# Ledger of designs, part 2: VH-VL binders against q9y8t7

Target 1, 261 residues: q9y8t7
Amino acid sequence: MRDSFLQKAIASAKDRTSLLEEIAGNCSPKPGRPSLSSSIREWVYRVGGAVIAEYKRCSPSAGAISTLDPVSYVQATRDASAAYSVLTEPNWFCGSIELIPYFARYKPVLAKDFIVSETQIRIAACMGASAALLIMEALTPRELQELAAAASRYGVEVLVETPDASHAVEASRLAPGSIIGVNSRDLKTLRVDYEAMLREVSKAREQLPGEVILVAESGIDSPDKALKAFKAGAQAILVGTAFMKNPQLREKILAELLQIP

## First folded at step 5 (VH-VL; framework fv_ustekinumab)

Design d2
Fold by ESMFold2-Fast, scan of step 5:
Structure d2 (fold): chain C 261 residues (1-261), chain A 123 residues (1-123), chain B 107 residues (1-107)
Amino acid sequence: as target 1 above (261 residues)
Amino acid sequence: EVQLVQSGAEVKKPGESLKISCKGSGYSFTSYWLGWVRQMPGKGLDWIGIIYPGDSDTRYSPSFQGQVTMSVDKSITTAYLQWNSLKASDTAMYYCARLEDFWDSYPYYFDYWGQGTLVTVSS
Amino acid sequence: DIQMTQSPSSLSASVGDRVTITCRASQGISSWLAWYQQKPEKAPKSLIYAASSLQSGVPSRFSGSGSGTDFTLTISSLQPEDFATYYCQQYNSYPYTFGQGTKLEIK
């Protein structure tokens, strides 16, 4: 079920690579992009956890999630966010590479897409992105290594999305220096599984070097779930739909973090 | 405006074949899973299965596997539920409904429903 | 399969009443539960997903709560249009399963 959608997304991304080459040519990565990892570490130091706020206008599951424009979203979220995750996938998530420059004015930007080519990474960096998402399940080990190396050449950090602790460890080995995300699924249903994500984050934290940043990505829609993810060993959480529907959730998460000894 | 419009009521005899339809409009038909739900007279809801119109990938409830066939025609944004040989126990209201889903999760809940197709099978 | 049990199977209430309907899963389903409203001879309508999130356009008098195995649907001040049958559905585990329904009748 997920595999069918993932293959369609990958095929679309390959087609879009040709279009990106036409419109952007030989652009150079924008200088002075802030570091995603540095921002996360600063927030962890100050309050015990970092929030990566995701701006997505629509998704296959929700259709149109929110009509909240980027200006209003940034105004509502910037004080409590370490970074923005910005969808650039246009067919299912209503994304656009043109959104990156706006968000990049305020915080480090993670370009969120099905990235299958160096061109996608380079152009995201030209627009101002500090980091790019690499989905481990969408890539062969060789493709992951090659894309991570390409990102490094462009000065782009990588967040590797993995389904469990075992893959998190392997991703860290294949792409040294990368930020590691855990987005866990139930093996029978392929359903995003918040409890499984907590277990896998805890297991990954135990096995990964202390300097590797862990991001929890599954099912966080309340302050309590966010706090449990941080307690499990994540330095950051990535939250999409919940923030689009209720931007005030970020302030509640920050307030809860500040109350913990 | 999302809308699912189903075909009209059917009266059939045991052993006959039947194909009912569900036409989607107001959204990207190939981007959402579509499910079928049965409701026996005076009873609750039973999940039949789901189909992804983009590639016709299907997932059936174990109780309905082999009993019915789900299919789609993308060119007219229409899904179908088909029986090769009806039995009296197939008498029910049949609903189609759109499911919310993400690439990173299995299909969610039913967010929009068709009006239903009443199927009566009697001898 | 996960079995969903609703309580009560039926209840009578008056306009203005606070109504509570419960749903219990035979095993943990986290927050992956939806609530639907079905009026006589009509299709079901989505009310709540992820246990507590209101579907767009649903009045604020409807609320959902719970996690794990025990879930609640609350109508804070019952209106005439709320008399219907309510169903819970888990979407944590395949196959997805519905509760048997709770019929809300006029007192």
Scores: ipSAE 0.000, ipTM 0.431, lowest interface PAE 10.8, mean pLDDT 85

Design d3
Fold by ESMFold2-Fast, scan of step 5:
Structure d3 (fold): chain C 261 residues (1-261), chain A 123 residues (1-123), chain B 107 residues (1-107)
Amino acid sequence: as target 1 above (261 residues)
Amino acid sequence: EVQLVQSGAEVKKPGESLKISCKGSGYSFTSYWLGWVRQMPGKGLDWIGIIYPGDSDTRYSPSFQGQVTMSVDKSITTAYLQWNSLKASDTAMYYCARLEDFWSGEPYYFDYWGQGTLVTVSS
Amino acid sequence: DIQMTQSPSSLSASVGDRVTITCRASQGISSWLAWYQQKPEKAPKSLIYAASSLQSGVPSRFSGSGSGTDFTLTISSLQPEDFATYYCQQYNSYPYTFGQGTKLEIK
């Protein structure tokens, strides 16, 4: 059930990792990286939920996805964010591995890319990333297990993105200690669906051990939708487009969380 | 299932105002960009602009900036295209279409199209 | 603005033929190109996105290729329902722009 774009992105990622292997060699993971999971747990303890804010340089439709440079973006978002998700995919989102060191000065960084090789994880760690995204739909169960083990060897946490609760449970089994994300899709169109994501988050929360961090990853563009995701059982939300367009949305989400008794 | 249902055909005179609609169902309305496309009789497709229903952010084609207004009503999952003063040259089929949010909430290509609203402006 | 030019503007073909339609961008658009099919008096239908990715439910006889400035839509073994007008569209930069269309007619 992979769509053709995902397959093309995977093939591109494999080509990029071959190039990176040639030019980067055997670099060492950067020391002193803060923990993504610890930051999420601290925010949940203090205010009842954590926000992973995503920075993008461009999109297919707009060219430049954000008019804010990294410095301005961090200044606008730092106080309300538990972590940054940083695009490193260059062909479709104008991402760059070189953005990681800047964001890592302030918060734990999740390297967001179509990760298909141990080399991508190692290089992200060398640049200062605390965590790496693994997309369950892009990987076989054995590939997921092997990449999660590789991440552990480099001291990199893993966020496994899954389409539904049953895959979330399987991902947690295959990659123990991983953060689990739910990014649900309509089964006919394979497109992101916020209501489906809420249902699957609730189901996953019931089935996963309490210590497993659950992240809601789709369709959150308002404080109300953020609150519903937290109430469904997510400890964190990952928000991209809405924050790039409205950085102040973070303040509204924080304000709403603080009003829950 | 994803559906975009547009309002019925309109017949207007030059100078009149008009507001046509596009109702989305079967998906999270505020999570996808929605666009408008014009097709004049016997001609090709012209991109008017796109709107993000979650915050009403808009991107207009320079050719349509100031000539039309895009808006949404989230409570009824409906988008609107409005003219303050119609011209005979506005005679066309108007389509609404959803932009796919495949990865990272980015606007992409048009994946689902409404059936179209025929607007006829004549004296 | 990025100008999209399709070639040919129209062509005649027979059922079973292999048909090729070309789209050229006035500047580089990477792979940010979609193809749409429009039958007479109907709304357009999505066929291909990201230059070569087939939309779900579209028959495998349709394929797309190209990157940068030159793109191709190919229909192998043309079927009766394929007679329509085809449009390319770039979504690399605002404003998004369509090609002028290629009308595929029965010979």
Scores: ipSAE 0.000, ipTM 0.437, lowest interface PAE 13.4, mean pLDDT 84

Design d4
Fold by ESMFold2-Fast, scan of step 5:
Structure d4 (fold): chain C 261 residues (1-261), chain A 123 residues (1-123), chain B 107 residues (1-107)
Amino acid sequence: as target 1 above (261 residues)
Amino acid sequence: EVQLVQSGAEVKKPGESLKISCKGSGYSFTRYWLGWVRQMPGKGLDWIGIIYPGDSDTRYSPSFQGQVTMSVDKSITTAYLQWNSLKASDTAMYYCARLEDFWEGYPYYFDYWGQGTLVTVSS
Amino acid sequence: DIQMTQSPSSLSASVGDRVTITCRASQGISSWLAWYQQKPEKAPKSLIYAASSLQSGVPSRFSGSGSGTDFTLTISSLQPEDFATYYCQQYNSYPYTFGQGTKLEIK
């Protein structure tokens, strides 16, 4: 699944980069963007964990996921979210680079796309994004290093998405200072798996320096699963599908965190 | 090993209620959408709907909305398809199938299928 | 709703033949199409997803291609166990819809 879809997504992203160059030209990153890592650390300090809420209008499998507009989504999620993950991929996730400025008014924005060029990073930052997603499985080690370096030059933070603890450690070495995400897979089926993610987050936490922020990204659809992810060593969770289906989930996660003495 | 095991064949009369089951094993039951598909004798496949066991969110085909009810019991990793009042036109093979989890957690295609439950409704 | 139409509805072939089955969507579905094989008296089995990705354990003689509205399933060298009914299914949009099926019979 990932292999076929990822290859198509990468090819599309390369084509879109040319259009972005034509439209945005030589824009400069917007000043005053809030820090994603600082927001995560503040939420961890205050309540023991941070939530990155993902705004996703559609997916290939579900088509239109929700008719909830960005304004209504922010109103429902703002008080319980450390950051927003905003899809900018237009072909499969109904994303748009134009969504970034709205969300950036309220919280740090992670631009979520299949990023294969520094142009995508620069233009996301021009729109107000604080961070960009780099998918380790979509990039060679050299490409990861080059894109992380480009992000640094533009003042853009990086969240490197990895499938397991060993890749998380490698990603941290290849892109020092990056936030590390674990989106784990069953080794036989290559499908995302919450239990595998918990094991890999726990293993990654043991191996990574304490200052490296870990984000759990797989299968969190309840407060109990969120708490277990934090307990395994994640400082933040990234939740998309569950929030679009049950926007109250974030309030329940915050309430549960506040119950811990 | 991922397995979906369905309940045995049923023979019912019009007007009777029925609840058939699909038990999942070998995977995280609450992490995957589960769907139901009908196949009338000698005909093709008709999508009934899907249910997400983690929160019981359901999406029905318009043709089946109000005709059947999908539900789950997470404690025994079992999904159900239920009729309040069967009709002769409900005679069919009913399959449950797991939907592959897209990397973002959304339903994808049917990756594993149960063996089917034959439902026969006749006077 | 997106209508899925398969062609042909049935075909006869011999062992060793190259067989091609076509599926057409009434509107664009990107690559979000799966192919299933159903043998008589058996549950369907997943063959291909995302138009061209082979399901684990499926023989390499099966392949899929296409994007947008036109898709094909190819069996490069037909084997006796391949005689079955084949279904396409789009998962681009709710409600999910299947093609009517193509029955592959021995000549």
Scores: ipSAE 0.000, ipTM 0.427, lowest interface PAE 14.2, mean pLDDT 85

Design zu1
Fold by ESMFold2-Fast, scan of step 5:
Structure zu1 (fold): chain C 261 residues (1-261), chain A 123 residues (1-123), chain B 107 residues (1-107)
Amino acid sequence: as target 1 above (261 residues)
Amino acid sequence: EVQLVQSGAEVKKPGESLKISCKGSGYSFTSYWLEWVRQMPGKGLDWIGEIYPGDSDTRYSPSFQGQVTMSVDKSITTAYLQWNSLKASDTAMYYCARLEDFWSGYPYYFDYWGQGTLVTVSS
Amino acid sequence: DIQMTQSPSSLSASVGDRVTITCRASQGISSWLAWYQQKPEKAPKSLIYAASSLQSGVPSRFSGSGSGTDFTLTISSLQPEDFATYYCQQYNSYPYTFGQGTKLEIK
């Protein structure tokens, strides 16, 4: 079932904790990691919005989703991206913690995974990640608070992914200082819904303190949709599949963002 | 390079069993949903159902529930569509396709298709 | 189930023509609509997803638009290889449903 995928991913992440403990040993967060929030604020100040460009590998054999290797991807996106979202989930998204050091040379890195343990946050920081994703729907309120506190101990920023404005407000309360993402789904089918995301981003902006960074995450696959997300109140957008699959769309979105005052 | 290769054409009689296959290569087979679609001669496309190869979770279209069974063999990256007792009305081209389904919240659609398996059921 | 209705059922056109095919959903599907091209005796090929996003490798003369219940596929300057049957598909709700197809033929 699609509905059960999140639970399967969570279970897998818990199993990976032992291996990560073995690999990480007693590593310490890499010093000098750039701030994700500072980069976003700088881009908002300079051009009116920030792009978090997502690098996702989906085939060990350089398969269908993208023919771009990390080097080519960085060269294509570096000059107009505020940050990189790097998949570290290995079983479904072809991710690897080993990708973090490469992207961290250029921009702040958001480690994108189903994070359920402090160990995942620590090893991401050891590899050079500036921020970690916490999925509100994957965690209890207590788990969210505890993982956010753990991230703070490692000097790791948190992006809390939420499905709507109500959860966005609660996430900000439970994890003060976090960046808040809105990734909305149709309530009946649980599929990504761009229009719902716009409504929820707008509602969240009304309720959240002005200093809280909002990230729009649902269905942004055109320049017009990106601009509407910024107009709704998002400071940043997270763009994955559209950026990797369509070089023309990537160029057009980035070019239009560079023209925003 | 992503590729879905289906088994060859079949000619069967009503009441016979049949199992057709779809072999995936060039990608992580267990990470993508696999779709089955029927196209009756001269007609449009009908969605049969989907299977997630990682754990064999299935979802069937209501019109195909109980008519056919989907399964996978992960060791040979192959999905199957099976009938216990064929009917003349099962005569059709059968396609497998991969669902591009990203949990990061991006669109789902059938990104790669197999070449199709023609099934003819006649007495 | 969501019913997808395409118009026209068939269309004759010449190379260089602008061609528009429409697709209507019986209920709102947001932007969760894909377009597929099928040539005779071949498997369908993905053209457009999320109503307006062009699949990698598909020529820029193809474009999609629409949201909610009304969608269009446009070919700005028809080429010989574009003569095929085109299908819309909603992926907003289970079961996934396709339009009945629009057959694009040479005049």
Scores: ipSAE 0.005, ipTM 0.425, lowest interface PAE 11.0, mean pLDDT 83

